VH-VL binders against Protein RESPONSE TO ABA AND SALT 1 (RAS1). Designs and how they scored, part 12

Target 1, 230 residues: Protein RESPONSE TO ABA AND SALT 1 (RAS1), of Arabidopsis thaliana (Mouse-ear cress) (o04515)
Amino acid sequence: MPNTSSSQSFTIFVDGWLIRHRYFVEQLMCASSLDETNRISLEEQQSLVAQFLSHCLQYYQEKFASVSLAGDNVFTFFCPPWFNSYAKLILWVGDFKPSLVFKLTEVSVADLTRHQKDRISSLKSETRRKEREVMRDFALVQQSVADPPVMLAARRVGAVGMVDGEETDLEEAMEVLKAGMAAAMNNADQLRCSTVGKVVEILTPPQAIKVLRTIGQLHLRLRDRDQERA

## First folded at step 19 (VH-VL)

Design v7 (from u4 with light chain S91Q)
Fold by ESMFold2, last read:
Structure v7 (fold): chain C 230 residues (1-230), chain A 122 residues (1-122), chain B 111 residues (1-111)
Amino acid sequence: as target 1 above (230 residues)
Amino acid sequence: EVQLVESGGGLVQPGRSLRLSCAASGFTFDDYAMNWVRQAPGKGLEWVSGISWNSGYTYYADSVQGRFTISRDNGKNSLYLQMNSLRAEDTALYFCAKGDTYYLFESAFDIWGQGTMVTVSS
Amino acid sequence: QSELTQPRSVSGSPGQSVTISCTGTSSDVGYYNYVHWYQQHPGKAPKLLISDVSKRPSGVPDRFSGSKSGNTASLTISGLQAEDEADYYCQSWAGYSTFYVFGTGTDVTVL
């Protein structure tokens, strides 16, 4: 049987995932548009929130499995074919920046209490610190590839071809970079999922449904083909 | 001093109900998610249920879904577990537990009560 | 269904190292960094020993360490002491449907 690359397998998964995603977005749209008389029960709202969060987690769990097996294809996950060209300009470590959720909450929810605002402000600070840590750790991996002994081996390969152990040095440097990229992406995805989950938990179910609707709609917009009309 | 004190356990016949309480002190109860964990005699730990800081979200183990209801009263610093349609397999020591973060998920349980025993038998 | 697999018992002599495994799936232990370990002495409530795979809370001796590889988390007790004789449980978050799962528990015996 033909073996599919991990990035091709993940793209196939995303197609099925997006079908389910559209159904969830429609459910969130419906739930957020009902007045108090027709609003679904608190239990149903809690269930919808849990189901949507589980649906989002499934995406990142499958992505983690795919990235873990990617080898050289890890670079595809940083410029993913499942996002449109505009979305690729705003990506942070291959997907949306975790802090985006705070802006989406601000535009989606008008009735935050002071206590909720304080909790969100603290979470925002925590999230931004963790974002910097992810980037700092990845920058250190990039620097290790650029250190003079490794760069000398890489420059000699380019200038004169392979000499002695220089092929092994370059291969080792590239393996370090690939592993560091995969680790950075996993850390970023964990932060994405953690931040959304924490924002949801600070919010009431009706408030969370509005935020998750906005997140879901934006996610669809970032995956629309480049021919999308306004 | 941070403390959790469970109460409300006892001997009860199958099919009946009990309500467990957990009194919290020494920390800002309103900021933290809370959990129930049980341990059948001679057996391991089983997570039972959890509730978010504002009661907005509740989660249950499959074994108790639909029969147990977790709740809290932040004004009384109290956590509750309403246990309906009790079965023999619900026999256990029930612990109240607090996470090391404010959030229901991702938390390790850093503070535990001593537990209250529930025995379900004919 | 909703249990992480641990060995039923592990034993060692004072001063030896013992390791307790905790095996889950790619949807819990294999994915999340929210794997925790608890120590429980007879007749007492569990005590948090390790959080987030490898973090040691204040007051926990440094002979306790944690790690994770693939779908398996490990607790290592270096320099085993008599007071380490207890039950040990791992716990992982498993998403919003299952939520939390505990391991089956491991009885550590000091020979």
Scores: ipSAE 0.819, ipTM 0.916, lowest interface PAE 0.7, mean pLDDT 87
Fold by ESMFold2, last read:
Structure v7 (fold): chain C 230 residues (1-230), chain A 122 residues (1-122), chain B 111 residues (1-111)
Amino acid sequence: as target 1 above (230 residues)
Amino acid sequence: EVQLVESGGGLVQPGRSLRLSCAASGFTFDDYAMNWVRQAPGKGLEWVSGISWNSGYTYYADSVQGRFTISRDNGKNSLYLQMNSLRAEDTALYFCAKGDTYYLFESAFDIWGQGTMVTVSS
Amino acid sequence: QSELTQPRSVSGSPGQSVTISCTGTSSDVGYYNYVHWYQQHPGKAPKLLISDVSKRPSGVPDRFSGSKSGNTASLTISGLQAEDEADYYCQSWAGYSTFYVFGTGTDVTVL
């Protein structure tokens, strides 16, 4: 166990996690391509779904631990080096938007029942409401530090230098911001995991394997590409 | 009234089988995931198993994996637990429970049955 | 499968407050906000008191409140009444491998 920063330790974790991720994507591709006669059993499909969801949860649990210890490094998780440049353009609170799963379901599954469509439509509306709540809470954290007493002292015309008490006010404001950013990212990640889990539960195991394959393949493509912004 | 009514408990020998039923009324049963929870005499609560709204997903506590099978019949508003290879440690009051959301995970159990007693002894 | 740790018993006089702890790990209680509390009187089924750490279902008195810090969730009963004498259990989601875990249970006595 190296004595390194939490964001650098998480980058090393992601390397190992991506190796396991490639294994799961291969399993999902195999399971989704077999004809009905050669298809793995329903029990095996259910097990594969649970294993993949657990694999994804491991990523976010390790991220939570790392973000909680990040300090100034918390900003790295908002523009993380383990995403390529195209993925960084579409990030929402440091990772993919929860509602992306609905588009991935639409392109992966052609045989939704009417009941499944109704459930997905309701979930989509709920998810978008929760996304707005996450963004509102994050904006409130940012506002709470936008005009700290120390910054007002620094802006005054003809002001002498900053007094000692004002330096501690700035440090306090930055600690509040870091804690609030870490909490907002955790709330966003919880919504990501919750939304995927609920979509999977609405779907049959064969349908879910197709969606999870698409999710898994997308993650590989958006993490493996070279950085175009030097 | 929203109700869950368990049945099928009794005295059985180790290694034998028993099937529990839970009859649901007063809510749209086929929209909700369902769960079994047990409580050994004088002991705490233990989650046993859960099943998704359309039976697509089932989950089991490690202590019962491979021996118990959860199922449901949405046409009959009924939940079942097939218990095979019963052991003395399976002796408990078995509750049927509904979550406060449609989903297996993230739910608190807001509606419980009265329970049905299963006793496993020679 | 681990259990969430609760004190075996707590007690208080009528009108006082008692707090029941529920300690898990950074992978369940410390990670998820899906921590719930149940009350169980003798011979009765459990009753949901608190969901999602701190949410009070309709019909639950406002003297019941929940919170968490780190790996520990807490249920507080303020203004203790005789009918609050019961067993109390916490519950957390713990991912798709373990799924749900319950606490060991706490017997609340009203002196």
Scores: ipSAE 0.808, ipTM 0.912, lowest interface PAE 0.7, mean pLDDT 86
Fold by OpenDDE, fold request of step 20:
Structure v7 (fold): chain C 230 residues (1-230), chain A 122 residues (1-122), chain B 111 residues (1-111)
Amino acid sequence: as target 1 above (230 residues)
Amino acid sequence: EVQLVESGGGLVQPGRSLRLSCAASGFTFDDYAMNWVRQAPGKGLEWVSGISWNSGYTYYADSVQGRFTISRDNGKNSLYLQMNSLRAEDTALYFCAKGDTYYLFESAFDIWGQGTMVTVSS
Amino acid sequence: QSELTQPRSVSGSPGQSVTISCTGTSSDVGYYNYVHWYQQHPGKAPKLLISDVSKRPSGVPDRFSGSKSGNTASLTISGLQAEDEADYYCQSWAGYSTFYVFGTGTDVTVL
């Protein structure tokens, strides 16, 4: 079986994931459009929310598995081929910024209680703090590119070529960089998942369905490549 | 003092129903998710069910899904577990457990009751 | 429901260090940092010992520490004392389908 690069395997996964994602988004759209008289049961709402959250979680778990277990190139995930040009402009550590969920919540839900607003505000502050932490860690990893082993290697590639052993040093440095990037990405992904989950728990199921619909739609828009061909 | 007190346990026959209660005190009840955990005699801990602060979300272990219902009354600082279609394997000490955060997921259980014993036997 | 795997028993002499492992999968322990540890003495309710892999609640001695590597979380008890004889359980969030899962439990004996 041709060594389908781990990146190819994930790409295949994403294609299948997107099919399921579209289905979920449609379900969320339907559920959110129902009036109070035609609403699905609370249990059904809870089930839909849980299933969608699980679906989203699966994406990040598979991403984690691809990079950390299968050894896929982490750099691919910082410029994913499955994202459109617009998505690439707004990427924060390989995906959407976790705090974006709060903006989406504000747009999606008009009837927040005072208690919910207070909790969301608190969560927003916490999330932003954690975002800064992730960014600091990520910045440290990026700065490591300027470390002497990498810089020496870069200087030599242009001049005399790499001396025996320097290739090994460069490889080791690259592995450290990759590991650091993977860790930062994982932390960011966990923050994304956690933030969405927490927002959902602050909200009622009907409110959550509206927010999740918006999030789901955003994911589709970020991955829609057909808009670039037009 | 933060305290959880379980009640409602007893001896029941298979197929019967039982309702457990947990009275909470010493903390803001509606700021925390609540859980039920059980322990069969001489066995380990098993998570049974969890409920969010506003009752908006409930989760169940596969072993009790469709048979048990978790609920809460924040005005009474009370947690409940309605157990239907009881089986012999449901025999256990049932603990009420408080989450250490506002959220149902990610939480550790920082406060436990002493438990109430449920015995299902023919 | 799939339980997290713990050794059945661990023993040590007073003053020694013992480690309890908790092994899950890449979808629970391996992915989340929501691993918690509980201590349970005979006839008592469980007590939270470690939260979020390595956080120690107030009142828990510093001889208790937690860590995680891959799909395995670990609880280390340094300077083992007689009072540490108890059952220990790990717990992890395991996604929205399974939600919470406990370990099989470990009996710690002080020799």
Scores: ipSAE 0.892, ipTM 0.957, lowest interface PAE 0.5, mean pLDDT 92
Fold by OpenDDE, look of step 19:
Structure v7 (fold): chain C 230 residues (1-230), chain A 122 residues (1-122), chain B 111 residues (1-111)
Amino acid sequence: as target 1 above (230 residues)
Amino acid sequence: EVQLVESGGGLVQPGRSLRLSCAASGFTFDDYAMNWVRQAPGKGLEWVSGISWNSGYTYYADSVQGRFTISRDNGKNSLYLQMNSLRAEDTALYFCAKGDTYYLFESAFDIWGQGTMVTVSS
Amino acid sequence: QSELTQPRSVSGSPGQSVTISCTGTSSDVGYYNYVHWYQQHPGKAPKLLISDVSKRPSGVPDRFSGSKSGNTASLTISGLQAEDEADYYCQSWAGYSTFYVFGTGTDVTVL
């Protein structure tokens, strides 16, 4: 059975995930467009929010599983083929920057209470702090690429070819790098999910639906390959 | 002192309803998510329901979904559990449990009440 | 999954170390660091021992420690004391559908 590379499996997953994602975005669009008289019940709103959050969480869980369990190449996620060129420019550790959610919230919700604003402000500060931590860790991992074993191997590949023992050292170094990158990416992904979840809990369901709509639409725009053809 | 006190438990027949209450004191009630956890006699812990700080979001275990309703009154520092269509399987000691954070999904339960016993029997 | 898997019982002599495992899936324990541990003495309410895999709340002795590897979280009790005889439960956030899940519980006996 051809070892369908774990990367192929995730790509297949993403294709299916995107279909569902479009459906959810449509639902969020519909729900957010309803006036107060025709608004869906609070229970339905809560359900929609929970389902969408679960949907988003599934993406990152599958991503984690792909890298950590299936052994997919973590590097693929830093330059994902499912992202368009624009998305690649705004990528932060493999996806959107967690703190972007605050900007999206600001744009999506006009009627925040003072209490909500205060909580969001606090959360924003916390999130930014955590982003810096993730970036530090990620930077440390990236710096390891310049470690002597890797650099020596790189120099020798150009000159005499790699000796059998050096090839193994390089492979080991690459595995350490991959593991570090995977860990950083996972931390970033968790921060993304956590930040969105926390914002949602600060907001009312109607407000949350507006924000999640915007987030969902953004995800579609980032993954829309048709924009590259235009 | 931080304290949770449950009340409203008792003996009920199957199909009947019961309302549990939890009175909170010693902390800012609306800064924390609240939960109900139950324990059947001689059994383990089972999460029942959770509610966000502002009641915007409620979550239920599958076992109670559609039958139980969690609510809170922040002005009264009180948590409630409306239990409808009670079953024998709902027999348990019901604990009120405070989340250790503002948010439901990240919370551990750092404060527990002593529980109130609910017995569903014909 | 309705419950996280714990050993039914663990025993040790005073002064020994015992470890309780809590096994979930890649969608709960394996993915999140929202694993918590509780101690429950007979006839008492549960008490939080460890939060977020390894954080020890104030008042909890340092002989209690938590860790996680893969889909399994662990609670270690070092220097086992008679007062540690109790039931221990792990808990994890398990997504928006299930929300919270408890372990099956472990009875710790001090011999």
Scores: ipSAE 0.876, ipTM 0.945, lowest interface PAE 0.5, mean pLDDT 92

